# Ledger of designs, part 33: VHH binders against Trans-3-hydroxy-L-proline dehydratase (lhpH)

Target 1, 355 residues: Trans-3-hydroxy-L-proline dehydratase (lhpH), of Colwellia psychrerythraea (q485s0)
Amino acid sequence: MTKNIAQAAVKFEQWQPKIEQESYLTINSLECHTGGEPLRIITSGFPVLKGNTILAKANDCKQNYDQLRRALMFEPRGHADMYGAIITDAERDDSHFGAVFIHNEGYSSMCGHAVIALTKTAVESGVVARTGDVTQVVIDVPCGQIYAMAYSHNNVVKHVSFQCVPSFVYAKDQQVEVDGIGMVQFDIAYGGAFYAYVQASSLGLSLVPEQQEKLIAYGRKIKQAIIPQFEINHPTTAELSFLYGVIFIDDSPNQDVHSRNVCIFADGELDRSPTGSGVSGRIALHHAKQQIVLNETITIESILASSFSVRAIETVCFAGFDAVIPEVTGDAYVCGKGQWFINAEDPLKYGFLLR
Key: E = the ipSAE of ESMFold2; O = the ipSAE of OpenDDE; V2 = 0.75 times the mean of E and O plus 0.25 times the DockQ between their complexes.

## First folded at step 14 (VHH; framework vhh_6qgx_2)

Design m2 (from j1 with Y104F; at its last look DockQ between E and O 0.82; V2 from the best seeds 0.66)
Fold by ESMFold2, look of step 14:
Structure m2 (fold): chain B 355 residues (1-355), chain A 124 residues (1-124)
Amino acid sequence: as target 1 above (355 residues)
Amino acid sequence: QVQLVESGGGLVQAGGSLRLSCAASRYDFSNYAMAWFRRAPGKEREFVAAISRTGGSTYYTDSVKGRFTISRDHAKNTVSLQMNSLRPEDTAVYYCAIKYGWGFDSTPDQYDYWGQGTRVTVSA
């Protein structure tokens, strides 16, 4: 060790792989969160994905580069609840860019917390040129085209709103027997992904951080019980025909908001945000149940008391379903930049999870 | 969309030289190895030369070793092949190709993207 600590720190900071050492791949990221839910935006070093659609690009990643997803999502570079976005070319001529969403279980069709973070960072970085205090960002995602609006003050994006894909009720008033829990009542709705919605109080659950282990355990069991006993078919896109997660609903201790959501998704991840596609499916349920009218805004909290607002702005017929177009509003923050090395000689190079 | 554009091909007398260039535009290829393959009339594509993603290592098929030199420019996303002491058996369409990850590979099916090719004709 150098006796001059300031010089020692500079030497550590200057470390880079040697040009002669061919064992490293380097991947760079912008680290964000939306309401506490992480988003690792992959900015460089990832393979260029093949395909003319975002779904095809996601399939190329799954088929040919899934170990890189694991390397970036799992320990030691990530963690069990990490979420990421790979920036791609747009699939549509009138979109700014595309995104493939990755997490511990694989790939997702839509991610509202990611849309919020991507929209903010696209405007603040200059990827999308500012057009005043409000700037539109158009993003292609696996489930469709997302129109987002970045609301700025003094060149800082303060809020993001986006219009989700047509959202609809798939099934109401369903029941399933779940080993270790009992009979569970649920509704299924689509807001960019399919969710089962469960009243937390009916199972003796509280939507508080102290119950996170129980919420995860129950969410996994309920999802596993529904999958083999209930057929989920997306009306136009077979690759989207799966139950993405379970959303627990309850009253909020905050009297100024409508309610609270906690989503258990992927391989036991707990969404720290209120889940953008989840509140989209929820507003479709409320509209179908005649509990809200068009343009009526409700605010829904996460387990961390961060919030999204949502409204149904339009009704539409989508492949035989009575659907609505939701608008979701939330905030995001940049919390870091990363440079990640994957070393071919490392026996743990593609990551691991301990939980 | 990924584009690889070769240039520098043409007609040359035996013993002469040509320099091929390949530009890979738009994307970050810092984690890609780059290579040249060739297809002689009536033959399958064969490996010619490769350069690692860092530029620190090169490899050549035996028949071109000592005569051809591969190089790359990271800032311009280009790979070049200096071909000296050309022989009639070097006559082929030359293709650049790129591959994500570590190392090089001599088999064409391991490469992710390919150029359209540039013709090289070496006359006796």
Scores: ipSAE 0.624, ipTM 0.874, lowest interface PAE 1.5, mean pLDDT 92
Fold by OpenDDE, look of step 14:
Structure m2 (fold): chain B 355 residues (1-355), chain A 124 residues (1-124)
Amino acid sequence: as target 1 above (355 residues)
Amino acid sequence: QVQLVESGGGLVQAGGSLRLSCAASRYDFSNYAMAWFRRAPGKEREFVAAISRTGGSTYYTDSVKGRFTISRDHAKNTVSLQMNSLRPEDTAVYYCAIKYGWGFDSTPDQYDYWGQGTRVTVSA
């Protein structure tokens, strides 16, 4: 048939829904990753969410538009480990914008990899006006207000630092019996979300890609075992009162790196990054145990050897808890743009997951 | 938040014409249908007209068919209602509303955001 397909192939790029067709939705996104962890920034076409707070908006999405979350996060438009952000109006007057975070199970309270990517892209795109080599970006997220700084060179953001919410140890030296695994020792700390921190070596786990399935399985089991046996109450916000994930800790093969994090969260998602909220909780935990001092920076790497640096920059009392303010530093990359079509007649329009 | 602002209402004699307009504050309403509702004194809010996301489909309540025309401008995120041959029974506060998703509906509770309304008075 055609021996010169190059010209014809371009027509695939030009495909659009027919104008006479009334039964489709179009949603656009900016595709990013931080340390390998994906972030789909939803830029247009999504419903305007109702509510005066980010949590309220998240709830509106959950109650009324969760099918769109699924459509965008699940197959075929996404995958089991997809992460997304819905950009919203700011909750606070001194914030630039808000963000609702979504993943395969639902909604998250905080995501550091997302904050890094949002900050970088907000400055580079002009959503937030650049103020020089350092530009402050303030984002409202479910857990609170996040202050971030974009560090640029030649109009390119090279890295981002953000101050996380007051992070604190919730429980130390806890144990839970997990079927098929045994007794698991863990600490619980909060860094925008509550995590159970587990030493991987204690369970014979290695934080390497080859053991990703085992890590997911163990993480899920441990999380499910802890939830019914351990009540978690956030001191100020009831909506944050739940165990978000399990973080496995181990040494790094790199001597210059403090340690590794592998976070299993949502419905068995494995964070490809060190997990911003996770390392925030980590630094609080280490500080509480007197393993680090204020302003001491440590590097935590992910299963992919991507890294965040984190330090506690201040001690604070937060609703009765001894807490620290973590500063997390990392970098993100834009890896694509998306235009997504949802056809009303598609029986799989709201997505699926095969696991 | 989304704001819908209606304009174009006023006093007109029977047989006259008015053009209502509704402007949305948000720049992207590509996935929203738009509609006009009205509430006459002492009556419940009733559906008047709706237009689909693409503008390819419109629907009117029977009492306004042939007299009213709904249209939208995607670029400006506006919806208009051209009202001709106005009658005293058309006197009402007219409201603009938007609905996300497929299709439009004649039921008010199916719409997500509403304007404050613009008053139309038709004298005999």
Scores: ipSAE 0.579, ipTM 0.846, lowest interface PAE 1.0, mean pLDDT 94
ESMFold2 (binder alone), look of step 14: mean pLDDT 81; pTM 0.841

Design m3 (from j1 with Y104M; at its last look DockQ between E and O 0.84; V2 from the best seeds 0.70)
Fold by ESMFold2, look of step 14:
Structure m3 (fold): chain B 355 residues (1-355), chain A 124 residues (1-124)
Amino acid sequence: as target 1 above (355 residues)
Amino acid sequence: QVQLVESGGGLVQAGGSLRLSCAASRYDFSNYAMAWFRRAPGKEREFVAAISRTGGSTYYTDSVKGRFTISRDHAKNTVSLQMNSLRPEDTAVYYCAIKYGWGMDSTPDQYDYWGQGTRVTVSA
């Protein structure tokens, strides 16, 4: 009888699919978070996506590989709030690389938490060669080209700033009747994705972790109520013409910051970060309301009290809109590396969600 | 973008040999199966051979079994077809193709990327 196996833990680590096994696909990742929001950076093993634009590559994934998105986002390899990035070729000659963003509902046009994590890890991994204490990283994403700066101390990236796409107010002072809630007042703004901005206190909501279930439920209901009653048209790119999420705003209990943001997006995901494209749309809204001036920085917290700083760095005219260019600043952390196996014989290979 | 470039075609006498090679773009193809198809003049494209993503399994159409050998080199992103005991019936344009995922397939519609082809002519 064999009992008490010497070095048993080390031997478990040695498990690998055998070369003669044909049932496994292997996908590798770098696991990060930005302000608590996860980013699974898919580094190898994913299909090479077709298309000359990031939007076309996302569509190829949706049409031909959506089961693989589910396998990586859902349980058991992920969870209901998982977020990922598929690294692709750049669509533009003057960009370093491209990214397709994935989550439980599908695909996103922009993700500020992902830009921060991608920028930091691109510099620290040598994907983008370091050019000193400040290194520029240029990323093609579905909503456009993102210019990011990695700020280092002793070869460790300490924070990332990125310049978002032209961000603008789409509609102010709107209202909608939401079944089970009542009349909801909101503004719509674009910061890489369209969001409806709602004052949390007007609905009896508090932006605290203890209310996450209610915040998710309200966010889903409000989004579904707005969609059929308001036409959202991106002025230059039809594929971006949709309401991505609902952002609840309120004062923060922390007197050292401007306010708090909680974004409900995708299929009921709660962003653990302050939402980079959300704060970008928000700075456009504040500028349009003459509540801030150019280069005035405000700090916005998430539900976890992690924070981004944001400012409007210039004004531009974008397809008839009075827009600003936001700059968002935050930090990310690498928390793991993943090697994921998808077994053809596994009846649960494409994942599941229990919520 | 993915590009596949075949080489090694030409004119050969019956009973001779040729080695076809297909060079693929520098992407991660570790989860891709690879295959050769051919099209003879006036005929539809037909399956010749496939090799699994791991290289552990191969499959051949009956008419080439025992004469042709498919192989792949992961480091070079290449797939090769060694063609021995060639017959006039083997005259065709030969195409390499790759597909993502498990398994091999003899159906052209299941392949994601295709080469432009290389001509093989076998004379009597």
Scores: ipSAE 0.593, ipTM 0.857, lowest interface PAE 1.5, mean pLDDT 92
Fold by OpenDDE, look of step 14:
Structure m3 (fold): chain B 355 residues (1-355), chain A 124 residues (1-124)
Amino acid sequence: as target 1 above (355 residues)
Amino acid sequence: QVQLVESGGGLVQAGGSLRLSCAASRYDFSNYAMAWFRRAPGKEREFVAAISRTGGSTYYTDSVKGRFTISRDHAKNTVSLQMNSLRPEDTAVYYCAIKYGWGMDSTPDQYDYWGQGTRVTVSA
């Protein structure tokens, strides 16, 4: 019996696969969150993905290493609402690096909460050399090139702003009949991904944690109802031509906050953040409806009351669409480091979800 | 992207020795097995040797057993092939390859990345 368990307990921490244990794969990560939405940054041990574009790399992962996505995103290593980023070489010469985004269903085209976290950690870790109090970080993501700025004080990043891809309204004032819900009014906008925007109050929904299950259920149903009835075509990139999620909109209980978002995406994931791509699409919608002007900043909060600020900084014509360039601002936090082991002999090695 | 660069090839007399080396890019290859393949003139590419992810296990084709030794340096992301008692039939272009995941494989199609090869010529 060990009388000094504290000293002995350190041995658990020191456990590593031995050379004789060839059944283990080891993958490392940096664990972050933006506004409560998790980001698992995969830092080592993952396969080098093939392809010259981020989309190609994502496809390589999807085709050849999707089991690793599941292993890292699903239980027991993750959970149903986990989000991850695989760091890659840049697609473009003027980008610092690339990122493939993964979640419980598969792969995403854009994630603002991830961009914020990646930018912050890239600067703080030295992946991107600091250039003073403000450091530019350029990241290639599936939807394109993202320009981000890390604002630091005393060598600590305090917040990040990024310019999103041209964001535009795809469809206005649409309706779909949803079983068990009724007729649902929605707009579709693109902010790196296509979202259906729905007024929560119209469906008797409240954007509060107590209704998270209902929100997920409604979001999933609405998404599934829209997909077969509404064709979405991205004007330049076929791979982006799908409905990514449903965003419920409502007023904030805080009068100083413009509104709140709850995004239901993938296979019923609820974004804990306001959703960077979501608020990008939002600002495009508001601008198109003349509800905001250029450079007007609004604050959108999440179900957790975490917030992003967003403004349209420029109007552009994007492949025939009237679009805006959104600037999204938020902050992220590092909340841990992970070393993950995948044992070939483990019957649950590729993870599972119970929901 | 991953680059594998072979070195150490050349002309050697029968009974001589060569040491091949393959250097990989700065990626983490801790979860990759490494292998050597060769292609002789007029023949198909064939497996020569492989070393496991951890380096704890090695595998050789029968014709090179006892003569060739595969080793790896994890820190440097390199794999080496010490070739002793070389024979004319060992003449070939030798290729380094890496494979992600568990286990080693003797089939070329299972490997993810390849080097450009280094030529080994063994004279009678």
Scores: ipSAE 0.726, ipTM 0.900, lowest interface PAE 0.7, mean pLDDT 94
ESMFold2 (binder alone), look of step 14: mean pLDDT 82; pTM 0.848

Design m4 (from j1 with Y27F; at its last look DockQ between E and O 0.77; V2 from the best seeds 0.63)
Fold by ESMFold2, look of step 14:
Structure m4 (fold): chain B 355 residues (1-355), chain A 124 residues (1-124)
Amino acid sequence: as target 1 above (355 residues)
Amino acid sequence: QVQLVESGGGLVQAGGSLRLSCAASRFDFSNYAMAWFRRAPGKEREFVAAISRTGGSTYYTDSVKGRFTISRDHAKNTVSLQMNSLRPEDTAVYYCAIKYGWGYDSTPDQYDYWGQGTRVTVSA
């Protein structure tokens, strides 16, 4: 027996599976958040995914390794709102690397908070070599190629900007009757994923942490009411033809920012960040409504008052839509490193969710 | 892209030895079991030997037991097959294969990635 708690703590810290304990798989991660939204960057131990495109790699994971997604996203290793990125080979020769995004419901086509965290950590780790105070990082994701810039001061990345895919208004001034809520007005826009945008005050909602349960419940109900009544067709990629979430919008009590966003996505997840693809769709809406001009920056808060800045940097024609190219700016923080064990003998090895 | 490259094949007289090596590409294969299979002329691939992801367990088909030794080097991302007391019936193309997860498997369809093969010819 160890009498000294410091000696005992060292022995606990040094525990590792023995070579004879073949029931363990070991997966390592770098733990980050962007504006409060977690990102578990899987750094080693995950299967090498097959496919020549990021979508194909995501499908390989879904078909062959979805239990590992659950193991890393669900309790006890994660939680109902966990988010992760699997680093992959790039799809394109002119990209640095690829990423498959995972969460409690499955897989995402785009994840702005993840792009910000990946960009910062890629530069600070040396995965992408610094080229001065501004370093470009190019990432392949399911919805396309993302160009990001890491802005450093004294060799510390202070913020990250990224250019999203062409973003456009899909439908304006729609309405749907929602059981238990009433008539809901919404717009649909695409910023890497399709969202329904809803004015929170019209439903008596406040965008504050104390109302998170109500916001989730309303978001789920509204999404379920829209899906059977409205056809969502991505103009070039059939696999992206779905309503991903509902974004509630309201004024902010902070006079220094434009507004507040709260996104309910996936299987009832509440985004702790302002949602990068969500603000991208918003800037497309504002531009189409002539509320902003090119290169005019607005700052949008999350439910936690963390913020992204966004502007439309260019107009483009995308498959018949009048689209813009958004640039989203934010920052991320590394908050931990993980080593995760999945034991074949554990009846709960692939996790669970209790909501 | 995952690439497995076998080496060490060639012509050898019965009773001789060869050492096969398989280098895996630059990815992390620490959670992969590794195996050797072979295909003799006119036959299907058959299991030869496997080593668990930790290296703690090894497995052999009966016809090579006691003559062949499988080993792996985690730092070099390699698996090796030391083949002693070679016989003409060991003549085949030898393939390296890897499989994610626990344990091993003697079934070719369970393996995720395969090498191109290296020919071993044992003269009578």
Scores: ipSAE 0.594, ipTM 0.863, lowest interface PAE 1.7, mean pLDDT 92
Fold by OpenDDE, look of step 14:
Structure m4 (fold): chain B 355 residues (1-355), chain A 124 residues (1-124)
Amino acid sequence: as target 1 above (355 residues)
Amino acid sequence: QVQLVESGGGLVQAGGSLRLSCAASRFDFSNYAMAWFRRAPGKEREFVAAISRTGGSTYYTDSVKGRFTISRDHAKNTVSLQMNSLRPEDTAVYYCAIKYGWGYDSTPDQYDYWGQGTRVTVSA
């Protein structure tokens, strides 16, 4: 046995599939998080997706390469709460690039935490050329075009702001009976995705890590109860016409913070961040209720006390809806790099989830 | 968007040789198998040759075995088809195609992207 394990251990890092091996695929990623919510940026090795729009590309992935989504998002390469982005060509000529978002259930229309991380890393990596202390990054996502600004100091991005799509209230003061929970009151708003907003206190829920399982359970039940009873139609894009998640709202223990968001989305994923699209819908809701004014900034924190700031910067009419343009601000961090191998002979090659 | 560009086609006498090449700019083919297909006048597109993602294995249609050689350069992201002892029946438009994943296939519908083709004419 070796008595110099440190030197020998380096060989683990050097491991590669054998050149003679035909049965493996290699996919690389940049690992990030925004406020604790993970983002796996797939950088190479993934199929080039077909289609002229981001939605089309997402559909191509769904139809032809969903097994790769699973391989990358599910165990053992990921976990139940993993989130990813597939970088694509831009849909629009004035965008820098596009992104398809993936998670444990499938595909999302918008993700603010991802936009923040993508913007930061795009500027810092040189994917988008830096134009000084402030650099604009324009990203095509399923719900539309997102304008983001990277604010740098000494060539390091310190925070990112992005303008979200027109966000609007879809329904107010709705109710649904949920088995085991009772009558649940909720609002529906759109901020790149449709969310049902629920006051946590009304259900005896606390937005704390200790109640994460209960929050997930309640969120899932509420979502499933709403879906069959409430038709959601996006006014311009049919593909966006569905309830994406449930957001529980409550006060923050921090007096300087406006409130907390806990978003339950996909198949029971709990957003570790305040949820960019969620806070976008929130600001629309608050504006509609005259609880905030234009350009008023509020801070919303997550279950981890990570925070986004959000404000409505403009009112617009969007396909018949009174809407606002939200500006969301946050920060992201690179936390690793990944090289992933998928072996055709591995019976678990496409991943699994145990819950 | 993936763009495959074929080159090397032309007019050649029977018994002659041509080398076809297919390239994609700024595209990583590491997870793709590559193949050549051809379409002769009045005929359907047919499989010619394929090479695995690593280049470790190749496959040929029977009519070209011993005459054609498929190869790939990972560094350059290219696939080549060396065609020797050409025959008039080899006259066709030759297409490069790529397939994501493990292995290669002899059916066109299994390939993800195609080139525009390069014409090969073999005179008697």
Scores: ipSAE 0.585, ipTM 0.850, lowest interface PAE 0.9, mean pLDDT 94
ESMFold2 (binder alone), look of step 14: mean pLDDT 82; pTM 0.846

Design m5 (from j1 with F29Y; at its last look DockQ between E and O 0.88; V2 from the best seeds 0.65)
Fold by OpenDDE, look of step 14:
Structure m5 (fold): chain B 355 residues (1-355), chain A 124 residues (1-124)
Amino acid sequence: as target 1 above (355 residues)
Amino acid sequence: QVQLVESGGGLVQAGGSLRLSCAASRYDYSNYAMAWFRRAPGKEREFVAAISRTGGSTYYTDSVKGRFTISRDHAKNTVSLQMNSLRPEDTAVYYCAIKYGWGYDSTPDQYDYWGQGTRVTVSA
């Protein structure tokens, strides 16, 4: 038996693949969350993705390195609700960097919780040079260019605001018959991704953790029912022309909070945050319905009671759509660092999901 | 994006030596194998040498074994090819290439990024 195990135990931390073992890939990450929604920032070891646009890079990943997505997002390195960002060169000259977003099903066009976390960590790490208490961070993402502001105090970012892409209502007062659920009324809006917005109460749903499974089930069913019956066409970018998720809306138990969002996206992922792109679409929807005015800030909370604030700061015409520019504000936290090893001989090297 | 820049090529007499170098961008290439290929006039591109991700393994085409040495500097993201006892048949444009993943390959289509090449001319 080993005495003084504390000293010996440190050796576990020092473990590395042996040089003579040429079968390992090593990928590093910074682990974050925004409002409880995870973000694995892939910092090194990932393939340099090909293409001149973020979408092209995402496609390169999808076509050539999707197994690495799985390895990093799926068990045992991740879990069914994992979210990740692959840092890339910027697409535009006036952007600091680009990001490809990944999750359990594939790739996202936009993710606000990720933008918040990326902005915060970019400034705090020095990836983006700090310019004082307020630092601008410009990130290229699949849906376009995102302008974010990091607000710092004593060299610590306290919150992040970002301006989202032009967000607009795509369809109002739609309905679909869903097997086992009935007729579902929904709106479709775009905030970097297309979402179907559904009032939870209309379906007897409550936006509480206790109903997580039901929410996921309903969200998946509704999404699958809408897709074949409703054609979605982004006016400028064909690659964005699909329903990304379903967002259930309800009142908050907190009277000071406007409402709750629960987003079901990808293959049954439940966003732990209010969903940045989701609230962007929300604000567009509310504005279109004259339920809010420009520059009116509302707070939307998640199933965990984590919150984003959102306001429409400008009205714009976007490719024939009446749109708004949403400003979303939130905060993120670094919760760890990761070094991931992929052994060529591991039969489970590309991960799995049991669900 | 990955930029590979070869250097060190030139004119040399038979029996002479050259050292080629390939410099890559500051990206972490820890998961990339590196290789040299060459294309002689009127011939197809052919494999010359490769080095593994860690530098622990090297592979050479038969015609250059014992004469050429491939080496890697991880810190500088560079790969070098020391060419000794050069022969006229070694005359070619030499290309640096990198390949992500496990192992190296002798086929060009398995490599992800390429340099522009450096010309090596060996006179009789």
Scores: ipSAE 0.516, ipTM 0.822, lowest interface PAE 1.2, mean pLDDT 93
Fold by ESMFold2, look of step 14:
Structure m5 (fold): chain B 355 residues (1-355), chain A 124 residues (1-124)
Amino acid sequence: as target 1 above (355 residues)
Amino acid sequence: QVQLVESGGGLVQAGGSLRLSCAASRYDYSNYAMAWFRRAPGKEREFVAAISRTGGSTYYTDSVKGRFTISRDHAKNTVSLQMNSLRPEDTAVYYCAIKYGWGYDSTPDQYDYWGQGTRVTVSA
């Protein structure tokens, strides 16, 4: 029996690989969530990624370090729904820093929940110097340059807003036959990534946590049915020409909000947040359908009833598309710090998923 | 962008000594092994020495064993090569290189980033 548990605990806390233990790599992180969606911000120990653009850096990671993505996203260091950001040098002279987004299937072009967490933590850590109650943070991400605003009270960031890239409707009123489900109607819109938007009630789905398995199964099937039958071409960047996910939409039981938004993305991940790029594409759809006007703010809930607010702040022409510039507002929380060890002798060092 | 800056090269007579240094900045290099390579006039680049990411293990090509000592300073992100008992065949441009991950490698293709080199000339 230990009579001084505090002394024993300190020894456990102070454990580090010894200099002789050459089999360990050490990677550090700041652990956050935005509306319930996790963000592992990788702060040190990851390889310096090559490339002059964030897309090129993501491709370098995919080509040369994808096993590290697995090690940090999969069990035992992560889980089936883990999401991360690798902090990089900025691509542009007027940006503060860059980020590569990682998850269980690979890499994403945009991640609103990550932008919110990165913006808050960049200001609160001093990576970006405060300029008052509102501090601008400019982040380069695979789909472009993101302008974010951190709103502080007593040196605590309380909310983050960001302006998304030009967002537009790609295809309206599409349908596809999905084995085991039937005919599914959908729209495709871009808000930093391409999503198929599906009315949940038309498929007998409810946007509640109890139906998460069915929502994931349906989202996977619908995505796989659309991909071979619909060509998705980003107008300026070929590497962004893919369907990222399926977003189920429906009314909310909360009268104080507009609706609910549940995104199934990557390799069957369910976004615990309302999905920033998803609500951006959605506001483009609503504007194109004349359901909202510029600067009209709507609040959209996640499956957990966490919320983002979104509005279209201006219209633009983007490579032949009638687009809008969305502004998304939300909050994030730091919930931990991580120090992760990857041991060359560990037969499970690159992770696994048992869902 | 990673930049590796070598220094300490020069002209020295056989039997003399030089100390090369390579500084890396801007990033965390704790998971990088560091190495020196050299290229003599008209020859291929060859491995000289490496030090593991922790500094706990060092490696040398046969022709420099016992004469050269590699070391690193984690706080300054530097790697050094102390070159003693220099011979004319040590004449070369010396390059600093770094490699992410476990272990080291004597193969140039396995290294992620390279310096521009520092010239060492050993005269009779």
Scores: ipSAE 0.637, ipTM 0.882, lowest interface PAE 1.6, mean pLDDT 92
ESMFold2 (binder alone), look of step 14: mean pLDDT 82; pTM 0.844

